# VHH binders against Flagellar brake protein YcgR (ycgR), part 64

Target 1, 263 residues: Flagellar brake protein YcgR (ycgR), of Thauera aminoaromatica (c4kar8)
Amino acid sequence: MAELSTPSPASPAPLDGGRGDELEKFTLRGARQILQLLQDLITHRGLITAHTGGGHSFMTAVLKVDEERGRVVLDPSPDPQANRRALAAPRLTCVTQLDGIRIQFPLVGLGEGQDKGRPALFAPLPAEMLRLQRREFYRLQVPLAHELSCLLKAEDLARKPVEVSARVIDIGAGGVAVVVPTGAAEFVIGGTLPACRLALPDGEPIELDLEVRNLNRQTQRNGTEQLRVGLRFAALPRAADTRIQRYIFKTERALNAKARGGL
Below, E stands for the ipSAE of ESMFold2; O stands for the ipSAE of OpenDDE; V2 stands for 0.75 times the mean of E and O plus 0.25 times the DockQ between their complexes.

## First folded at step 3 (VHH)

Design p1w (from pa1 with S31D A33Y G53S; framework vhh_7pa5_2; at its last look DockQ between E and O 0.15; V2 from the best seeds 0.00; counts 0 for: pae E 4.4 > 2, grease 28.1 > 24.2, placed apart)
Fold by ESMFold2, look of step 3:
Structure p1w (fold): chain B 263 residues (1-263), chain A 121 residues (1-121)
Amino acid sequence: as target 1 above (263 residues)
Amino acid sequence: QVQLVESGGGMVQPGGSLRLSCAASGFTFSDYYMSWVRRAPGKGPEWVSTISSSGGSTSYADSVKGRFTISRDNAKNTLYLQMNSLKPEDTALYYCAKDYYDEWGSYFDYWGQGTQVTVSS
């Protein structure tokens, strides 16, 4: 048992620029906000993954903020090659978390030196920092085995009521994404679908009002076209919100256990 | 509030043994993988070992494999690190960490204040 091994923890990956516009609302650019957040990392001793590019990273922490010189001071790696890669990299992308809030920031112009006689890495204060509550941005990919579905109260081409059972492919605090066969109903971005029913594994279906936010036509492996429909929860009752968040939490726990070897 | 309190450090001679403990509170301990991380003087943090939620799977850094054993007691919300055949290079502050993983990656979400291990003659 003590000799069985799991892989080392996977380093958290940076959120890339492909979602840059979506991330802007979570981006801090004010000098005082940045300083305070770095100070919070120091106070809570946040452990940081610093990415140097090429799939390389090392663990570090913010030792201090030197306000007078406008610099952040980081722990060097015990691995000299990691330090050399960091000093050669045009950008160091730092990722970490505080109290369930994801934090990401770039450092450029990294240099080496000493702080109180100890080796340290130095960089100018970052110009921006992401501060992202995971709950506000996170979408759980629904495991196929759960077979989550949502009964949509929609309209056909003639604007007559039609019910469509749609498979839920992802779910978050603010909505779901579902797939339906092309032509099963007419969806209009901004349109409201009242009294839809979301079926979770436990309990009775949740009655929800949904708003269509995006549509994406896709072709399946068998050549059949399907429609991916992004749906926002409108006027979600607190009890329904609680059940949805509980489902997400439990499922995420189970998925994390599987990813880490389970036992 | 999440709290992790390390204990059991001290001074030992090379070849000696120590057992570290970490008392956890403020979260459902049995839901999380737990890790040990150490920081040697003048150096940055180094991952040491990880144990699964149930305790059934473990992993170790190459530098400690075969000498250190991680374990947990979920009934007591306590994480342990048995350190044998200690070397001077094991001298460090040792921290336990709540290990959190999701689709965005793995994070050490919280860690304690650490317990000092010093290996010298």
Scores: ipSAE 0.237, ipTM 0.670, lowest interface PAE 4.4, mean pLDDT 83
Fold by OpenDDE, look of step 3:
Structure p1w (fold): chain B 263 residues (1-263), chain A 121 residues (1-121)
Amino acid sequence: as target 1 above (263 residues)
Amino acid sequence: QVQLVESGGGMVQPGGSLRLSCAASGFTFSDYYMSWVRRAPGKGPEWVSTISSSGGSTSYADSVKGRFTISRDNAKNTLYLQMNSLKPEDTALYYCAKDYYDEWGSYFDYWGQGTQVTVSS
């Protein structure tokens, strides 16, 4: 009778999207901390977006934390199809915020059942939860009016060099996120895009090398498909870094001033 | 500080209409997609509608399509939801939510306290 070694539950994929070392200090792994945070989400009626992959997501909330059974109880979607996708997904990526802090956590081993006579989703407690304070990990959402763009030097499916003008959607000290049309180029995580050009409003484009850190195919709610590319500044000259930081701070101040009714 | 304040909820009879408003502050309203979500008692949150930054694109849940209309006035930093032909199943707390997009996709980074909509005879 060969003891079917129950496959060790595959360690949930890191939440860091390839930024593991940098995000480790923001990752909670303590059971008590995780339980408390989940309880806080219940108390504050946190709206959670659960991503099932393939550009699909649904809204949920934590209904209960079952400490005895080591599981979290979630609201199912009112959409049966979303629930089917969720149950079929090897992993959910749950994203929400509490008190201005972004919270992200994976759920694996999702099942369906009943909680107090109501349909519910069940999952083991997350092994980790990422808490990101914007002040500690700030990425500026680029105002649409600024029309920041990045000329990406990439390759197509045939390995032919192509230039893609990508809209910059957010920027931080460490990199940019851009959106490109699906199929505009082929990107590989960990790959380098050399001699790209980041256009800032304050002068000439900055030439820089970019490393692909993450890829996300997203179907927007309006039905448009886009590829979001997270790019790290691979080699940023000091002068360029200064310009980027200046832009970020200037823009942030302007946004805050506007928000306060000053502009 | 980002603030979203919903208003316009109330009690209405089936077939009635309500118009919800959401006053936004603390961010550049015109730069973000905005959404309405609702949570009925004893049910999970449900996405209702989304509108693009410019207001040029809108999407709706099937459950409200043809009955609800999302709109925005960027000059007033206000989001609206016109709800017509209301049904008892539309009874919920309605939240205004700010869309956010990152490497993991879209989620709501801010939402209000909600405004209660009750549809009953």
Scores: ipSAE 0.593, ipTM 0.843, lowest interface PAE 0.9, mean pLDDT 86
ESMFold2 (binder alone), look of step 3: mean pLDDT 84; pTM 0.842

## First folded at step 4 (VHH)

Design A1 (from p1s with Y100F; framework vhh_7pa5_2; at its last look DockQ between E and O 0.45; V2 from the best seeds 0.00; counts 0 for: pae E 2.5 > 2, grease 24.4 > 24.2)
Fold by ESMFold2-Fast, scan of step 4:
Structure A1 (fold): chain B 263 residues (1-263), chain A 121 residues (1-121)
Amino acid sequence: as target 1 above (263 residues)
Amino acid sequence: QVQLVESGGGMVQPGGSLRLSCAASGFTFSSYAMSWVRRAPGKGPEWVSTISDSGGSTSYADSVKGRFTISRDNAKNTLYLQMNSLKPEDTALYYCAKDFYDEWGSYFDYWGQGTQVTVSS
């Protein structure tokens, strides 16, 4: 499978717009604001990751904004297969940063052609763009030595209950990302996993409900596929929130000390 | 706050070698995957290679597999790209990029100014 032969370790997950209510305050819908933000991405030569769904993405950049035709012009991927996937996708989810702020926007109706004699991708101007302060969504990459795990209460493909011990690869105030073997359980974006158990180093496991937010397939060096699952804390008691924040703070402080040669 | 500073670029003949370096500061380097991205004259960005936070996993674009090697030194907060058997098609500005992943998706949240690599006779 060509698709699985060259995935990036930090590669895309299918993105879910289901946080619309929480993210509304960060959403731009004014045509002039959208035009200005796209122009700022051109000026800063922004590196854009375009997610095409199914765990696929490619790198692009905004070449220009055609205000008269209401379109953006994008660099195509040097990989023809990535361009074919993009053109076949019902939607691209584009993600980048500007001045340390996360910028995200959808593109629908992608086409291909040429701009001044060079290959280009075209799409209508997005109707909305999201600006998120990264600091509100800080994620700690969990050290492998901590062996942090979460026992997931899920269902297999036959809808039978199954417990999966998943390794936690990152953790933040709003959720965790875990790694599971492909096929270990059925995950659907927006689905809830009740009564999961997060094992932190300094106490009893925390029981919590998790919502599936994103899925990303990765191919290991040995050819084994694994699934990265992004999970949101659906309802988090104050005591659990405090313990998770304490772990994050303590671990980040220790990692900072080690990086400066303090260990 | 976050800074990524690339170095090691230059002019080489086809078949030559270069080693690029990226000095990182302003974040916990050992906690993030890192990537190299390039942009050739008149073309868009192309992902080149990624290395995991521990250095235990690497991946490469098909165009550079077998010729380039990504590595890192977490004690020195430095990312490297060893480039061998260079071709004219490798001529580009090479960027060091910091990977970021959250429940809303993955992307590069920082990159440097780039270092120029020119492969010509």
Scores: ipSAE 0.609, ipTM 0.866, lowest interface PAE 1.8, mean pLDDT 82
Fold by ESMFold2, look of step 5:
Structure A1 (fold): chain B 263 residues (1-263), chain A 121 residues (1-121)
Amino acid sequence: as target 1 above (263 residues)
Amino acid sequence: QVQLVESGGGMVQPGGSLRLSCAASGFTFSSYAMSWVRRAPGKGPEWVSTISDSGGSTSYADSVKGRFTISRDNAKNTLYLQMNSLKPEDTALYYCAKDFYDEWGSYFDYWGQGTQVTVSS
């Protein structure tokens, strides 16, 4: 729903508007460190998702690094429209994971050209790369039986306040993903939903502010259309963080026990 | 360690069919959405299809809608892609990918080595 009806921003939202200091310790800025990490992506054939803003993305890979010219060479998309969006975007946010490490980096100044007679995309080396261990990015898939929910304080299409009780489908240290019926509320990427309530199975609901990070339209097996909303926790209190991490740990342990017992 | 092993590729004439399989291990398969991705010679990776963790929801790239069917068997930890009415432009290395989502969006955190599909006369 929101992909076509949501205004495409001229540029993506900042990586983390309120948490820059907390991510700094995972940020590489040294030229040799960046070069080595890009070379590791090439060696391992890293499958990269490049986000162009407005909910659009395409698949790519780093083909090589031209150290002499300070550039990276990327695979173009087979979809010409994806390539046009990438070339028009002021910034690409590239995301992948290799061997348990989440890797994210911006590319600016993307251009098109050829590499050894094949179409390719070119950009200057990124000025920074984010490298996160699993603990920092892991998302638990919430078992249906837990009936985890989040009360969202949002607005409808007429900009009138609405409360939506949304089922939580995954949860991690940094946020949740929820599903809502198409049209239940209007969501804008980058928008903040204040004073939402996350209901964990053990204890009182957690009151927190949520930021809309992404939107995906999906169809259930009964034909019902739903909107998957990716939400980031803003300024999470320590007690709330502890409860969320405990829930994740206990649920992971239970799921792993089922997998071993079922084998 | 997460492993994804594709099989079922081969050579087939235009209009033919193939069924790809992906054997998953090292993670709770039934907890994750899974995708097929392909890479034709000289092209970047292209998303083909995604299936939800339960198998209740599926989605397809426009280029394969109506011809390809993604499915899964959570009891056997196996992902499938039924490919019908194959065309030369479907020639590619096909690999299964484990979908992953965080606060910055979706991406694939693991993928297999792939299985080659070649559609030629």
Scores: ipSAE 0.436, ipTM 0.796, lowest interface PAE 2.5, mean pLDDT 83
Fold by OpenDDE, look of step 5:
Structure A1 (fold): chain B 263 residues (1-263), chain A 121 residues (1-121)
Amino acid sequence: as target 1 above (263 residues)
Amino acid sequence: QVQLVESGGGMVQPGGSLRLSCAASGFTFSSYAMSWVRRAPGKGPEWVSTISDSGGSTSYADSVKGRFTISRDNAKNTLYLQMNSLKPEDTALYYCAKDFYDEWGSYFDYWGQGTQVTVSS
């Protein structure tokens, strides 16, 4: 009975396959830099979302950096179940921000114990920390009021063709992220969804082929499960590209104007 | 630059009430869900409540359900937390946090410095 090694949830590959090289320049690997960044997170009382896999996460914070022992000390979750999941996870993916820069880092080898008589989680120092400036990986968060949708041509578990209307939650030059009800369709990373229809506010839907690049099942805080699907534009006509870019630009301007109190 | 500034914290006796405010700037406030998070001494951060962008949907942790009310005024770019029937266990630093959703799921991409709430006899 070959233990089907459940493929480790692949780090969401950037929707733009070409960005792998760009990520390296934002990856800190120096021990001193990592220590400093973790210390900065302490100083700024950083709220960290730690993902344990399977759509589960918990909130934590760095309590201490133990340089001598080469470990980071974290707050445990007030939820015992979350802590159990964390300890059982082969890897935590920690996400936070500092000074407007998104920070992501893995923790492996999580254990529990006591720090100064208080329950705590312990992990070896991360080997790397990713600092992403939003500008370089910019995806427009679609305002809910715009109600962008994408009609996905997919298959169900029985490989029967199904059409799923998915809400677009973010959009960029290279693709969209959508949310679908759990079980609405079966998606395969690397698979192509042909002849999908992206609805923009400015006209007729855009027909395009989409490639599945990322799948994330998430349980919302309210207990609702959703599947987030990251989709790359596999074949985008020039006219469609122009429309998408125009939409992004127009929306960004509007959002910025509103943020400045102009709307 | 995104800024979140909490206010309204203080010391109150058990059974008392407080109203927290969070002034938001530097982003389109009305386009994002907002949350309150608290961190008590010796404990990790705890989610308290979330309100949708429009204010049409709210959620609460079980520990505060029925006692706390989250609300927002999008015209004023302000988030509120009405806290009633306060208990000593509600003592914490309360953070206003901006919700964000990406390929990794939901997390907070911005939060304030927090406002201290102390419930003590």
Scores: ipSAE 0.760, ipTM 0.910, lowest interface PAE 0.7, mean pLDDT 87
ESMFold2 (binder alone), look of step 5: mean pLDDT 82; pTM 0.820

Design A21 (from p1c with A33D; framework vhh_7pa5_2; at its last look DockQ between E and O 0.37; V2 from the best seeds 0.57)
Fold by ESMFold2, look of step 5:
Structure A21 (fold): chain B 263 residues (1-263), chain A 121 residues (1-121)
Amino acid sequence: as target 1 above (263 residues)
Amino acid sequence: QVQLVESGGGMVQPGGSLRLSCAASGFTFSDYDMSWVRRAPGKGPEWVSTISGSGGSTSYADSVKGRFTISRDNAKNTLYLQMNSLKPEDTALYYCAKDYYDEWGSYFDYWGQGTQVTVSS
């Protein structure tokens, strides 16, 4: 059976993951605000990625909001296997963007049916929706020349400790993405890597705990396998957070100046 | 800021070919994977194909494998979709989409207005 998703397996963190307290200030809970935001997604024909868990997702869109029945109506996938996964999932995590704002919301209790003779998926209206401004989700693409690295303290297949020096490919307020050779260590989504070390250019490496949020296996053209690992920062000391924010700000300004000043 | 503009759609007979283009601006094109997504009349969105930032890795939906070829020219900030052996089922509005991955999820963070492809006799 064919999947209608991106080629790399990507699994989102749950909405109520390790950053739940930090995200509360960006969470909408008002019924009218939720209804209006869903209507805006309909109007702008938003492309929604619905994550079913286990690294699976499908594309959908909101067809309409049925206020009388308290339901949202979604497009089914053209792939019957994706629809079966969605119906079996205890929760869908829906992610999209509208006007530079990242929007994320859970749907539970998904069912199938018809809407005016058209196959459709149905769910109760979400009780909450997350709205993040660009500054809250921005990821700096790390210039290769900076050679940012992170020493990961993980386990191999035999559950023995292993240290992996991983190149950092992007960094944001909440975490990093790194690349490692496939098989260099075992990574489990939701797992914690304690006492890792992030090397920034401006001082001693930062010791921090990292949580694995996503894994994407990639095959390079030469046949070499590598793994892209999305990692969340555990609660950082203020000094570490400040250093990370300063690195991002300084690098972004330097890249903007280079783009304006030529190639 | 970010802008994606699709072109190259039109009317073709079954068995015909079209080449779609997507002009990208407002971001470093080569840093990001890019995808084609389509919406057929009365249907939801369907992922078609993805190409890695470097152009070194590609993938396709089963419905288009062997008929469609995704490519990119990073010097021209342009994404392409070569569509051969077109069928009436390929009739859709085709979107160029920018892939995005972070610790909160994977999704498309920008897409264009689309270009219409119509296959009929």
Scores: ipSAE 0.558, ipTM 0.849, lowest interface PAE 1.8, mean pLDDT 84
Fold by ESMFold2-Fast, scan of step 4:
Structure A21 (fold): chain B 263 residues (1-263), chain A 121 residues (1-121)
Amino acid sequence: as target 1 above (263 residues)
Amino acid sequence: QVQLVESGGGMVQPGGSLRLSCAASGFTFSDYDMSWVRRAPGKGPEWVSTISGSGGSTSYADSVKGRFTISRDNAKNTLYLQMNSLKPEDTALYYCAKDYYDEWGSYFDYWGQGTQVTVSS
């Protein structure tokens, strides 16, 4: 009775990560550009993480591009269960990097077979690919030592108010990503969490409204189960924006100094 | 600039042992999960093992569980993979990879050039 299931609310985000038209300028739609980028991934032996939904993913790479048939050929997982999940998925979200640039693209209509006696997965060429330089949408990975937290004002299953202290894992000019224990609160994509409190290392907590943009429930490769919540600053006061930018700048500078073995 | 440099590969007979090392620079090593990934001749990439930034959590692919041990020395910015009871099917180029989590999900944002491990008699 395995019916084709729609992705759960915790499934991986759309290609644009919920940022809509702002990512249009970084989206490749030209057939020649897409083919060139896929060839670059072959040349550089790019490691691709393919998200199959429900928090599942597997590792793959582009074996070749069949331009005449309009398809891409991928390495299957050595794990047969991962391949079965991939073939059953309505869409794969493929993520990699090339020369420090994030590359993301969807694959739909995955099939299996062989390429020159080697097991392979096949999919039609993606109609679009996101090519995003981190500097243009910079997000600081928050150092664990900073113990950065955000007190979320959310609701439980019964729609009663609940406060959850969530660990901030990344922060940028437009929002934060946080980790919460599974079941700590219920989140609705597009919902607003009012009067949340972001605790930076220095100064008073910043009170701000957050919009839920994406939910991703996953088992990390280290075995840890977590719910990752992407939150947009719905209305950011000028003073709060300044403090957040100052924290990002100072932390990046300190991390750069530490990485170089000093000042 | 992030750089990951693997070493310690070589040739070994079945049942032998090797210890791989990965020297990391250009980022705060202790803040990131680190992984080992391998690519065998004629096959795609296979995830091998991951260790959390603190070293408190580890996970392994079923094919290596009980034989391989991942560890890290955050004071030296170095990742290790102790490989015991090596089998011919462990023959591969082994990559050190840095885990990254952003608003679009988890992936590897950097990996090294790899170190070759060959298990044959």
Scores: ipSAE 0.631, ipTM 0.879, lowest interface PAE 1.6, mean pLDDT 83
Fold by OpenDDE, look of step 5:
Structure A21 (fold): chain B 263 residues (1-263), chain A 121 residues (1-121)
Amino acid sequence: as target 1 above (263 residues)
Amino acid sequence: QVQLVESGGGMVQPGGSLRLSCAASGFTFSDYDMSWVRRAPGKGPEWVSTISGSGGSTSYADSVKGRFTISRDNAKNTLYLQMNSLKPEDTALYYCAKDYYDEWGSYFDYWGQGTQVTVSS
């Protein structure tokens, strides 16, 4: 009985499927900068999603930055099981946004205790914080009304070819994130899905090859399980790239216009 | 710029009712799912309820199911939370939050400053 090593939910690959060098530009390592950003999260009452691995996460917030002790104080989850997972995790991956800028930072060495007589989680200050400021890492959240979809050509557990229609939840210059029904197909990180079809509102679907970059099985807040798949454009014809860019631009413009009361 | 402004909080006795409102601006309100989150003293943030962009789908935490109702008026860019049969344990700062979805999962990209709800005798 081959223990099907459930692929350890790989930490979601950095958003930019391999631009490691570019991410360094957005990585804060200075103690003062990190402290400031954490303080900003406190000031703005930042809602943070802390990932514990295995597709599990909980919502937290920074309560305090203890500079003297070099630690950050976090709210515990109201779910005791989530706290147990957090404490057992070798690393938390914290994700949030501030003013539309995605912030990501690791916490290691999590412990529990009390702050001012209240339960709290403690961790050493993060060594680095990623702050994605540039549009190049921008992913357009696809308006629900657009109903973008991607026909994925994948395989099931039996390696039988299957076609899965997946909803596109975000799109950027480099790829898409999609949601697929649980069990619809088997995906392998680093695997290529050939001859997929991305449906845009402006014409015929775009045929393209997609590389699986990350997988995230999540139980939604409502208890529904979904698989989110991050996909990179592996081979994108120039014409297709132009269409995608045009769609993004047009959509952004429309969203902005509506926001200003112009539409 | 995206703005979310909560209102309608206050002090109420157990068994009482409140209606929270959230005025949204700076984005196409109807295109996004919206949520209420609450944070009580000494407790981390807790998801309360979510409503789809169209308003056709709603979900609730078990702790508030049957007592709270989430709704929205897309023409007014406003999110609501009707809270009935309030309990002391419902005391919290209530946030309006815009849902965000990416490869990391479901979280929030924007939220307001919150409105305080206090349930006390």
Scores: ipSAE 0.716, ipTM 0.891, lowest interface PAE 0.7, mean pLDDT 87
ESMFold2 (binder alone), look of step 5: mean pLDDT 81; pTM 0.810

